# Designs tried in a protein design chat: VHH binders against Triacylglycerol lipase 1 (LIP1). Part 33

Target 1, 373 residues: Triacylglycerol lipase 1 (LIP1), of Arabidopsis thaliana (Mouse-ear cress) (q71dj5)
Amino acid sequence: SHLLHGSPVNSLCADLIHPANYSCTEHSIQTKDGYILALQRVASLGPRLQSGPPVLLQHGLFMAGDVWFLNSPKESLGFILADHGFDVWVGNVRGTRYSYGHVTLSDTDKEFWDWSWQDLAMYDLAEMIQYLYSISNSKIFLVGHSQGTIMSFAALTQPHVAEMVEAAALLCPISYLDHVTAPLVERMVFMHLDQMVVALGLHQINFRSDMLVKLVDSLCEGHMDCTDFLTSITGTNCCFNASKIEYYLDYEPHPSSVKNIRHLFQMIRKGTFAQYDYGYFKNLRTYGLSKPPEFILSHIPASLPMWMGYGGTDGLADVTDVEHTLAELPSSPELLYLEDYGHIDFVLGSSAKEDVYKHMIQFFRAKVKSSSW
Short names: E, the ipSAE of ESMFold2; O, the ipSAE of OpenDDE; V2, 0.75 times the mean of E and O plus 0.25 times the DockQ between their complexes.

## First folded at step 18 (VHH; framework vhh_etentamig_d1)

Design U5 (from S2 with F107W; at its last look DockQ between E and O 0.48; V2 from the best seeds 0.00; counts 0 for: pae E 6.8 > 2)
Fold by ESMFold2, look of step 18:
Structure U5 (fold): chain B 373 residues (1-373), chain A 120 residues (1-120)
Amino acid sequence: as target 1 above (373 residues)
Amino acid sequence: EVQLLESGGGLVQPGGSLRLSCAASGFTFSDYYMSWVRQAPGKGPEWVSGIDSSGDYTYYADSVKGRFTISRDNSKNTLYLQMNSLRAEDTAVYYCAKEGYTPWGEWDHRGQGTLVTVSS
């Protein structure tokens, strides 16, 4: 076999975190609907291990917990939070390569993939939050990126979940998607690609075939710039190291369900923030309503502190949709707007420590009560 | 022996500015997080601002955010607090405090304090 390049063969702790000289332990939870989810607990090896609050990192679509650790310890949010003394927890939603198990189903069963981001919010994220809350006996800090933010909004509309969260920091926040500007995404929605994939009998989206990886590698080094392709699906990204794309492909992307993609495309077409639309009659059987129930942002407690970072060139979390979300929230989140930042820059940007994470950490520190002397 | 000496306090009108300094000795100043803590008459201590060992990260209580700026000069072993747009509620004794290796937990040492009085 050719060993120059390979897939991750171990856990996230073993592949990315232990080699960087950080403490990391592997954990798992079982969701009420039977999925086995991996979590990692990450801390700096210094004296800070016992002093900081828990923070949960929730990745976006086609990502997993590895995204928080793919750059150097000085650039990656997961390492940076650990260095600041946070008790860092990394969530991995069902269907990712870290969370590929179920108590009765295998990943070859279509039923294993019968979920969308609403299930990620109501089961995966909510139960991860509960797990952390139970272990720490304290409220947790929540960080989400992209799909991790819509999951957070939906979960936080539930009072029992919101009570366990001290503050939330949301990178590239989405709840409405009717102003998506990424050119390839608009074309896929127009062509009804999501429905075509279902008609072909596919239930998961998995981009990591050997042929697809080799094709992308060849195109990146040949007559096509991989940053131009990424631009077409996310909008312009100013600030991540494009020479590392082949390295990122060792870990990303991760699979998701076709139903999840279908749900997101429903939101783009209809401009809704709602549960999955099964159609009139199945909605009645499933929800007791002809239309899917909406998630209501004003049900999020006004007392819950929120911080949001978003970019002017983000083709997925468009500024117009972010402003719509802000108008419906019961509180006024603290905002960081970066005109030149795109969707990927917030998690992989080489300058994101200074431009983004510094401000997020300052926000979180302000919510932690100081001890008296 | 750890020593922290605050200076720069005084009487100032509302809307005015002051710059506090803290001279540090007896430890490797550049290794530690530092904070400003204030105590108003008859009240408990209130954390105001903090800064990491290199000065890369600064932290502020909500009550002072946007008005106060913490900084440090590791070559002079000195911590600073620039206070702008001062209000009557900023009246307090301001203490320089040495933290541990992270921004969490209790302060190891503090100075004698410098009085800031904001009144017309």
Scores: ipSAE 0.022, ipTM 0.561, lowest interface PAE 6.8, mean pLDDT 87
Fold by OpenDDE, look of step 18:
Structure U5 (fold): chain B 373 residues (1-373), chain A 120 residues (1-120)
Amino acid sequence: as target 1 above (373 residues)
Amino acid sequence: EVQLLESGGGLVQPGGSLRLSCAASGFTFSDYYMSWVRQAPGKGPEWVSGIDSSGDYTYYADSVKGRFTISRDNSKNTLYLQMNSLRAEDTAVYYCAKEGYTPWGEWDHRGQGTLVTVSS
């Protein structure tokens, strides 16, 4: 069900969009599994009588919709798309500070956090797409970053979802993670951080938690240089303005679930793009199979236009894994490869407008069909 | 009154080149996004290319990407379309369209068009 609620306690519109002198409205939707998600609709304040096609922005892990608006209007994708006349919609997945609602659960309940990226794909993203589709009377342009692309790939394997999407632009595309090179991520996987946090009784991953910060610090201490934390966790970024880190930290990171981290670690360890692995016995009970079912990339319609931007210094979306994804897709996505770009550069890079977003927008415009003459 | 006047069309051999021009009047040309649209015989209109008010951003349909180049001279109130490597399927009447006709919506103003025929 789709619900229109008043301004949430935490409002992306109030935080970042209105202060930048853009139009913004808050929306709420309910997922099938009971989560209340926040969406924002963003537009330029200019006299534009014509609304462009709808674009849904889907953020990555430990982020929220705010990430698309953290730089100046000339540098942030959310603002740039609005200025180009797109009907910009911002998604916020469950667990983020903008989407803390549930019909029966509280964020203090462990059950509230019993989800992974597959749930984000099958419920959150699917419902967001459906909502936009119902309002706009047009297919949706989809933009994803990092985990947003994981969700996109998974969701687009569903025919009913793919039918509502006009084209997809994927920044730092991930369906495989087994060639991750980010040092701290490798260390976390090696040390089984996911098991550690479970042992501590944690269900939520929140970097604003003292306990988790200490745990992560302990992984660095005496083993690796984590002075540049961002580099250690994402790889090198070439165009990220480090002087703005304190500002970014006012908004980022956002929480995720322990189960989601476990699922991502399963991807890393197994080199698969599959549903959550509960182990042999529970898989048999849940799936009727000893191994979890895979998401089949070839099930994405070959006719669905896709654009991918990826970087040579991305410690998470490694080129080898991207190539694996491309090999399994039935289509031939338009590709933008930037050798010096890292994971964060695609969303927070100061030069991303010229290096990335211009090409994305060209791609979208080329896919728009004129409705009248 | 908004006026758009296309010119530069004609008969050309496959692989040939043409340059179309559109003279605009009756509005502040430099403030508006402009497009080229074409209509082939027996077919509906097809968006070809667009350019923002400043000329900094250009956009192309997949069918013409790499072959056509849109540009504008705001001092002359003129829109251009350089067409290279022309193909038989490029045969159409070409129209320039003012802002209001973007890939997003319905056109509000267009010219009378100029015919481009690509034939051996």
Scores: ipSAE 0.040, ipTM 0.558, lowest interface PAE 2.5, mean pLDDT 91
ESMFold2 (binder alone), look of step 18: mean pLDDT 83; pTM 0.848

Design U6 (from S2 with S53D; at its last fold request DockQ between E and O 0.53; V2 from the best seeds 0.71)
Fold by ESMFold2, fold request of step 19:
Structure U6 (fold): chain B 373 residues (1-373), chain A 120 residues (1-120)
Amino acid sequence: as target 1 above (373 residues)
Amino acid sequence: EVQLLESGGGLVQPGGSLRLSCAASGFTFSDYYMSWVRQAPGKGPEWVSGIDDSGDYTYYADSVKGRFTISRDNSKNTLYLQMNSLRAEDTAVYYCAKEGYTPWGEFDHRGQGTLVTVSS
């Protein structure tokens, strides 16, 4: 009944995927900068399958690969893709509970947390894509949600990464964040919470501390409607089963670095899609430029098919920022706009199979067929 | 033996509509994904549209998306292609194609085709 006492101690395959009667194998890679990342490979056990193309699922901030499997097999994207015969791969970025290792560093070392989403894009995601490409000898299909989408945009500006990707499907796409409307996020940015956390000497954000677990349990069980708290950090969500929030908290949230939060807050304050801003002189030493280099969306190949799903009540991937991203892309993605969908509905919505995933799968199948002719 | 018989082709003016049909026999139609492919004069074949075994999932080549609608009636063993807003570039022989047993299998049969001509 308590998050600490109910927390999973097994692998993702063992906790969520094998019990649902799906094939699952655990894999690991080592990034060039020494992080040990977990991946899972998931397939249906159904008798009527020929292996389809590889698809990589890239989770968002404070999430991990478990998010794709927290609902039933008929509701969860990871299971649904497997049922359609995709070769499903689940990525888990550094710092999540599935990818908590490093060749020389411990999670208690400040250096273990010296990274932001740009490193997740250029190391974690790029090297996961390379790994899948090497194993399958086939271009991969990429799915991202939230932070997974900004990682995808940044990585796909790199030609060597883009050439390994057949198509991308981006849920709640972000690159610009200057119109974030989630009330608690706005307050945290206004209060400079990122600066306060650094001043206290913290290097990770880990909501699973004993004190935070007790506070979260207290808030959810008798003092606050956890739907209202979630609304404050993501905007309104119409369509996930709020009675399952305590179950979801057995698996999420996952840690991230303080530097990553600072980077995201820079983007909110400055309206940029750029590398981390260290300040004038350190930028010169690090980048050879006084300002951090921008990621240029028009460097993504115009020939790369993209599909995007976004919601009218999403307080993080605001419609204005999505429209800004669309204006800078070199070609027009196929779009799914759901006026009533919020940030979480795209991954945990009880009707998302019909509302979202059916359209994504139709897009992917069309790209496979078109490429073969 | 698997039999696929297309019909409904003909001459139509630009902006017009046609409905193609494909009568299927010799296999359990409702177990298989189906597609339409086309071949314009002097060109290689092009995939047009596909549909899953139940008819719930449909997918389209970019060149026809929004103008063509694939459907099936499993009780009649028939595949359809509703073609609207036709253009000269849609002129081709259209073939009904049976995909293999698996959803990612290659085509294993196609019919004789039906000619669609969009002109004048």
Scores: ipSAE 0.696, ipTM 0.897, lowest interface PAE 1.4, mean pLDDT 89
Fold by OpenDDE, fold request of step 19:
Structure U6 (fold): chain B 373 residues (1-373), chain A 120 residues (1-120)
Amino acid sequence: as target 1 above (373 residues)
Amino acid sequence: EVQLLESGGGLVQPGGSLRLSCAASGFTFSDYYMSWVRQAPGKGPEWVSGIDDSGDYTYYADSVKGRFTISRDNSKNTLYLQMNSLRAEDTAVYYCAKEGYTPWGEFDHRGQGTLVTVSS
């Protein structure tokens, strides 16, 4: 098998934060559509207890909030922000091992998995932002990675959400995917993996499932080299410590829904940033339109400061697609382009502190005014 | 008693350079964030630059980014501000300011300031 699996973890505070000697409190919110989401509040211990502005960290696809804490405290964005006195909040979207609750459904119910990234944006992220805003009584800094940025772009088109955000830092920004170059992703799309999994009666995408692993293996076998699975699905990473993969696999990947994968594949195939496409007739019934409504990037307030980090070897957030995103935004984001950086380097790169996070922190600090004397 | 003493100010032509220094005493200098703040005539205080306790992280206002460089020598209890490509709008009294263990609190101390005048 191309995929290795670690033991499930269900407590981010206990598993990664407390052992690193940081303060961590577990929170939960209920979304409007009934899901129970886990959030963690992280802070440094000792004299740096003074709380700065709130920061929400939003993870990407097949990940959870743990991804921000998988390296050393000096290399992980979650710890780094805490050390700088930020009020760090960690989001975990539905379906992850940290957020598997629902008021009426269980994770064995197919209805539990009837969601896509638009639901993650409109419910999970939006309500996490609202929760943080209510607790902190201040606008929040938003950090997203990969799918986290898809969610962020979608959510920020909503005025009531954008009003609660001070600034956004987007790592591997994605609103378009039609120029994806990751080989295995292209193969999956070409072979219609989304239809295959539906035909198998699957509602959940879990790479810890034997069935799914076999299916992915079948897509690789005799067709492409998937020995380096991470490279095959994300593109080349320059600064990722491969020796830590076994450790990472104790925590990653996390599950997602088949519907979410279908929606992402729709983005790839159609080159759109739109709501879920149910097909002609169901779209008419659902939306009153033959095509699903698009998320309009220009609806994001031009006054909202944005920072974007993106890489030249990112097989998912291709530079062409990033440029498309930039062209449609009403603002001019601060840009950090790293030619040799790939998709995973921005969250797990060993040199990400120097290459990425210092710039991000500079960006955030510049948005906060000093008090007068 | 906390003391901050700025030096290095003076008259300089546009495009010129100055290096400010701040001698700190009366506290454990290496434990605290430090900043430079300036006040131009008729204007309120403006944050210019900040630096963490170790000097590993530096922060700049957009108005000075790329032109100014903040640094510190903890062994000498001294904060520095290298100012290059100075402009008329940089004319101000520059203050060394002590922050906390994080940059998010109020400045608890500042020096008497040093005057920087950029004029042709």
Scores: ipSAE 0.849, ipTM 0.934, lowest interface PAE 0.6, mean pLDDT 94
ESMFold2, look of step 18: ipSAE 0.695; ipTM 0.896
ESMFold2 (binder alone), look of step 18: mean pLDDT 83; pTM 0.843
OpenDDE, look of step 18: ipSAE 0.304; ipTM 0.711
ESMFold2, fold request of step 19: ipSAE 0.636, 0.662; ipTM 0.875, 0.888
ESMFold2 (binder alone), fold request of step 19: mean pLDDT 83, 84, 84; pTM 0.849, 0.857, 0.857
OpenDDE, fold request of step 19: ipSAE 0.425, 0.359; ipTM 0.768, 0.735

## First folded at step 19 (VHH; framework vhh_etentamig_d1)

Design V1 (from U2 with T102N; at its last look DockQ between E and O 0.41; V2 from the best seeds 0.51)
Fold by OpenDDE, look of step 19:
Structure V1 (fold): chain B 373 residues (1-373), chain A 120 residues (1-120)
Amino acid sequence: as target 1 above (373 residues)
Amino acid sequence: EVQLLESGGGLVQPGGSLRLSCAASGFTFSDYWMSWVRQAPGKGPEWVSGIDDSGDYTYYADSVKGRFTISRDNSKNTLYLQMNSLRAEDTAVYYCAKEGYNPWGEFDHRGQGTLVTVSS
């Protein structure tokens, strides 16, 4: 089991970017619902006077912006994009160790954790995009991974958000989860872990907590081999350097909310891409409907260029679900399918530069408006 | 003064191969992205291929992908374009183009070009 202890510093710039000899500035925005989010602006050091187009990196579940910088500068997407002259912005959603602020709430308040990925999409991501757009006076390139793609799909159904985005690259794209194959995830869903944690009075999911570790251990006992914890929750990864796990664990994982996990489990159980299901009565109160409204993928503008990288061994972004997503999109995304790639390989794989990022960058560069000949 | 001198063009039959070279001078070659751009008779310029400063990243237009290979030798200040399986539609003047320090599809200099004619 690779469930671990607390991480030291709440500055991504100081932790990973500056030490790698890159420029980094810390920014902060306040969401409409009162959360204080940390963003980092990253650039390559050099005589470059002007930054290229803005790119926003949006991390996935139990991750933060640090995930884009955990490998060497030659292997990490954040650094690679900076070296290519992109104006790199790193998002950190609420609840991560870099975004623990709120105007009135503390992370010890249960209300602080009363959110799901829909809130991350409609507030965090949307407002980060708005912030970047306002600063750069340019449409944003958007990169998302895993839950970051869930957020992206949801946010991009909003016309005002889609208008601010030049192109989107989605790693391990998820809008549907009903074909998840990760063994431990299936077990958690089957055992109704979400109900268990609620019964324990938990509002956050923090793998650095003893209680959660015990709970997860209990799920593994007598049922499945959880010695390879990462594989059990993400599926097999081909190119993940396991020797670096201890290093990664200094930074990952980050917390999420119980409500978010419940929402994700709803996706798994129901096979829907919809807002949070409060149940019949509360749905009526909240939405005026007995069922939560769905996010309509066809509302994403067909004109929005999209690139998707997905893998054959991804236990979370299953190919069947990806195909479902593709069928509902009004556009035809550029696709990179890697048969042997898993969920984590796309962000932490040692060969991701060659196998994934070069293609992504080509895609982005092709979408940049060129000057007249 | 920035100078870009293309060479290697000529007449070739369909299915044939050519290798273009571009000798660069007047700037620090290794600091800039380079591209090949072509212009066919009666058509506008078309981006063909690009390469980053280090040579690690190469990019191609869909029309030439799988057939053309861009490379560079920074020690020789030279850009190359290997063109295989040439087609009639590849007929054009090929230009070596220097991208700005910010490589966002802006070319601040180009050569005089070299003519490639693909004809049976």
Scores: ipSAE 0.437, ipTM 0.761, lowest interface PAE 1.3, mean pLDDT 92
Fold by ESMFold2, look of step 19:
Structure V1 (fold): chain B 373 residues (1-373), chain A 120 residues (1-120)
Amino acid sequence: as target 1 above (373 residues)
Amino acid sequence: EVQLLESGGGLVQPGGSLRLSCAASGFTFSDYWMSWVRQAPGKGPEWVSGIDDSGDYTYYADSVKGRFTISRDNSKNTLYLQMNSLRAEDTAVYYCAKEGYNPWGEFDHRGQGTLVTVSS
């Protein structure tokens, strides 16, 4: 967190990828609305030639590209994909430690934080996909986790984006949030914590802030069991190495905007998959409609292959909401349901290589081979 | 010299099963990813299934997923394809194919094939 106050910033390549003896180059793109986003291009130095298809890894809320590399090379999806010869690309959305720049704004300006996941989908993700497509001259494989799946669903409703994607693999897929079961999340939504944070003059959410720590503590006092904080915000996780939590906290969480949290809270309260709700009159000025436009899942091409992994103990991507998403998709995604898996297990689980990533890679290889013939 | 010798083809009724084998020689079999490719009469070749060097990763065309099982025995230099619930559209010559140095590239060798005919 203190790196956001003018400290020198190490790169993701230097911190996690080069030390593991993998090839990594740092890349930067500028979004049309001025944000400077970091991408990393990762490849194995092993015996496989790098000529496999490009794959873009899109992290979730309060995460960044580091999440794909925090465990060993035999356990981390980013390293595993590189070892299989994929041309691995790592996306980092605006506001994360790796993508905190803007052509005219600083991260202390409120305007720097005036965005939500819809902007991450329509600018950050769409432009990262375009960048990869233009460099590789081939369709890309897309991997998303959590908010990365919200962004993916929204972006893939756009024909110009969908035509650049060969297949998508979505971990903990979210388009609806009206059945969230994580207890602290439900309480924060009920108490309108998002409005309180705005009233205190905050425009970013940074869990390393002393003010937010105290606010969360006060919500837990005498009202709910917060002794296992991670469980309270994600649901039960069976399968990551809890002894590594202090290590993970050196990298995660990353900041996000207050507006993004407000947008997510709108989804929880209303059960919608829609653009930001500004209220009646501003919706009319912004959208030409009194209510925010919905994202229509059936606009995603039926021909786009999709694979989804989801867990029975995930308190954010609840099974009921996943089933709602599946009912609205025009295609029949290939599904992996793991009854004991929680939200974090899909990216940090110690057995996720065998339980999850093996199946995803088998899906991707089959799509590559089928398209070649 | 690389040799790939397919066997186990034959005539089978719809819903039946058949097991194909491919004996490999002339290269270090355990270092390479392998595939099965088929070619129906009058049609172009179609990729069916693939397997990595250790046998840990297996993958299938949508048309055969759930019905076919690829496997390998590296101690015997042999690739297998167990075909269950066969359909008329599975009728084809089946080829064992060796992938090259780059497993994302073209196959560098294939056998002469074994004919599978699914007919009542």
Scores: ipSAE 0.644, ipTM 0.878, lowest interface PAE 1.6, mean pLDDT 89
ESMFold2 (binder alone), look of step 19: mean pLDDT 82; pTM 0.837

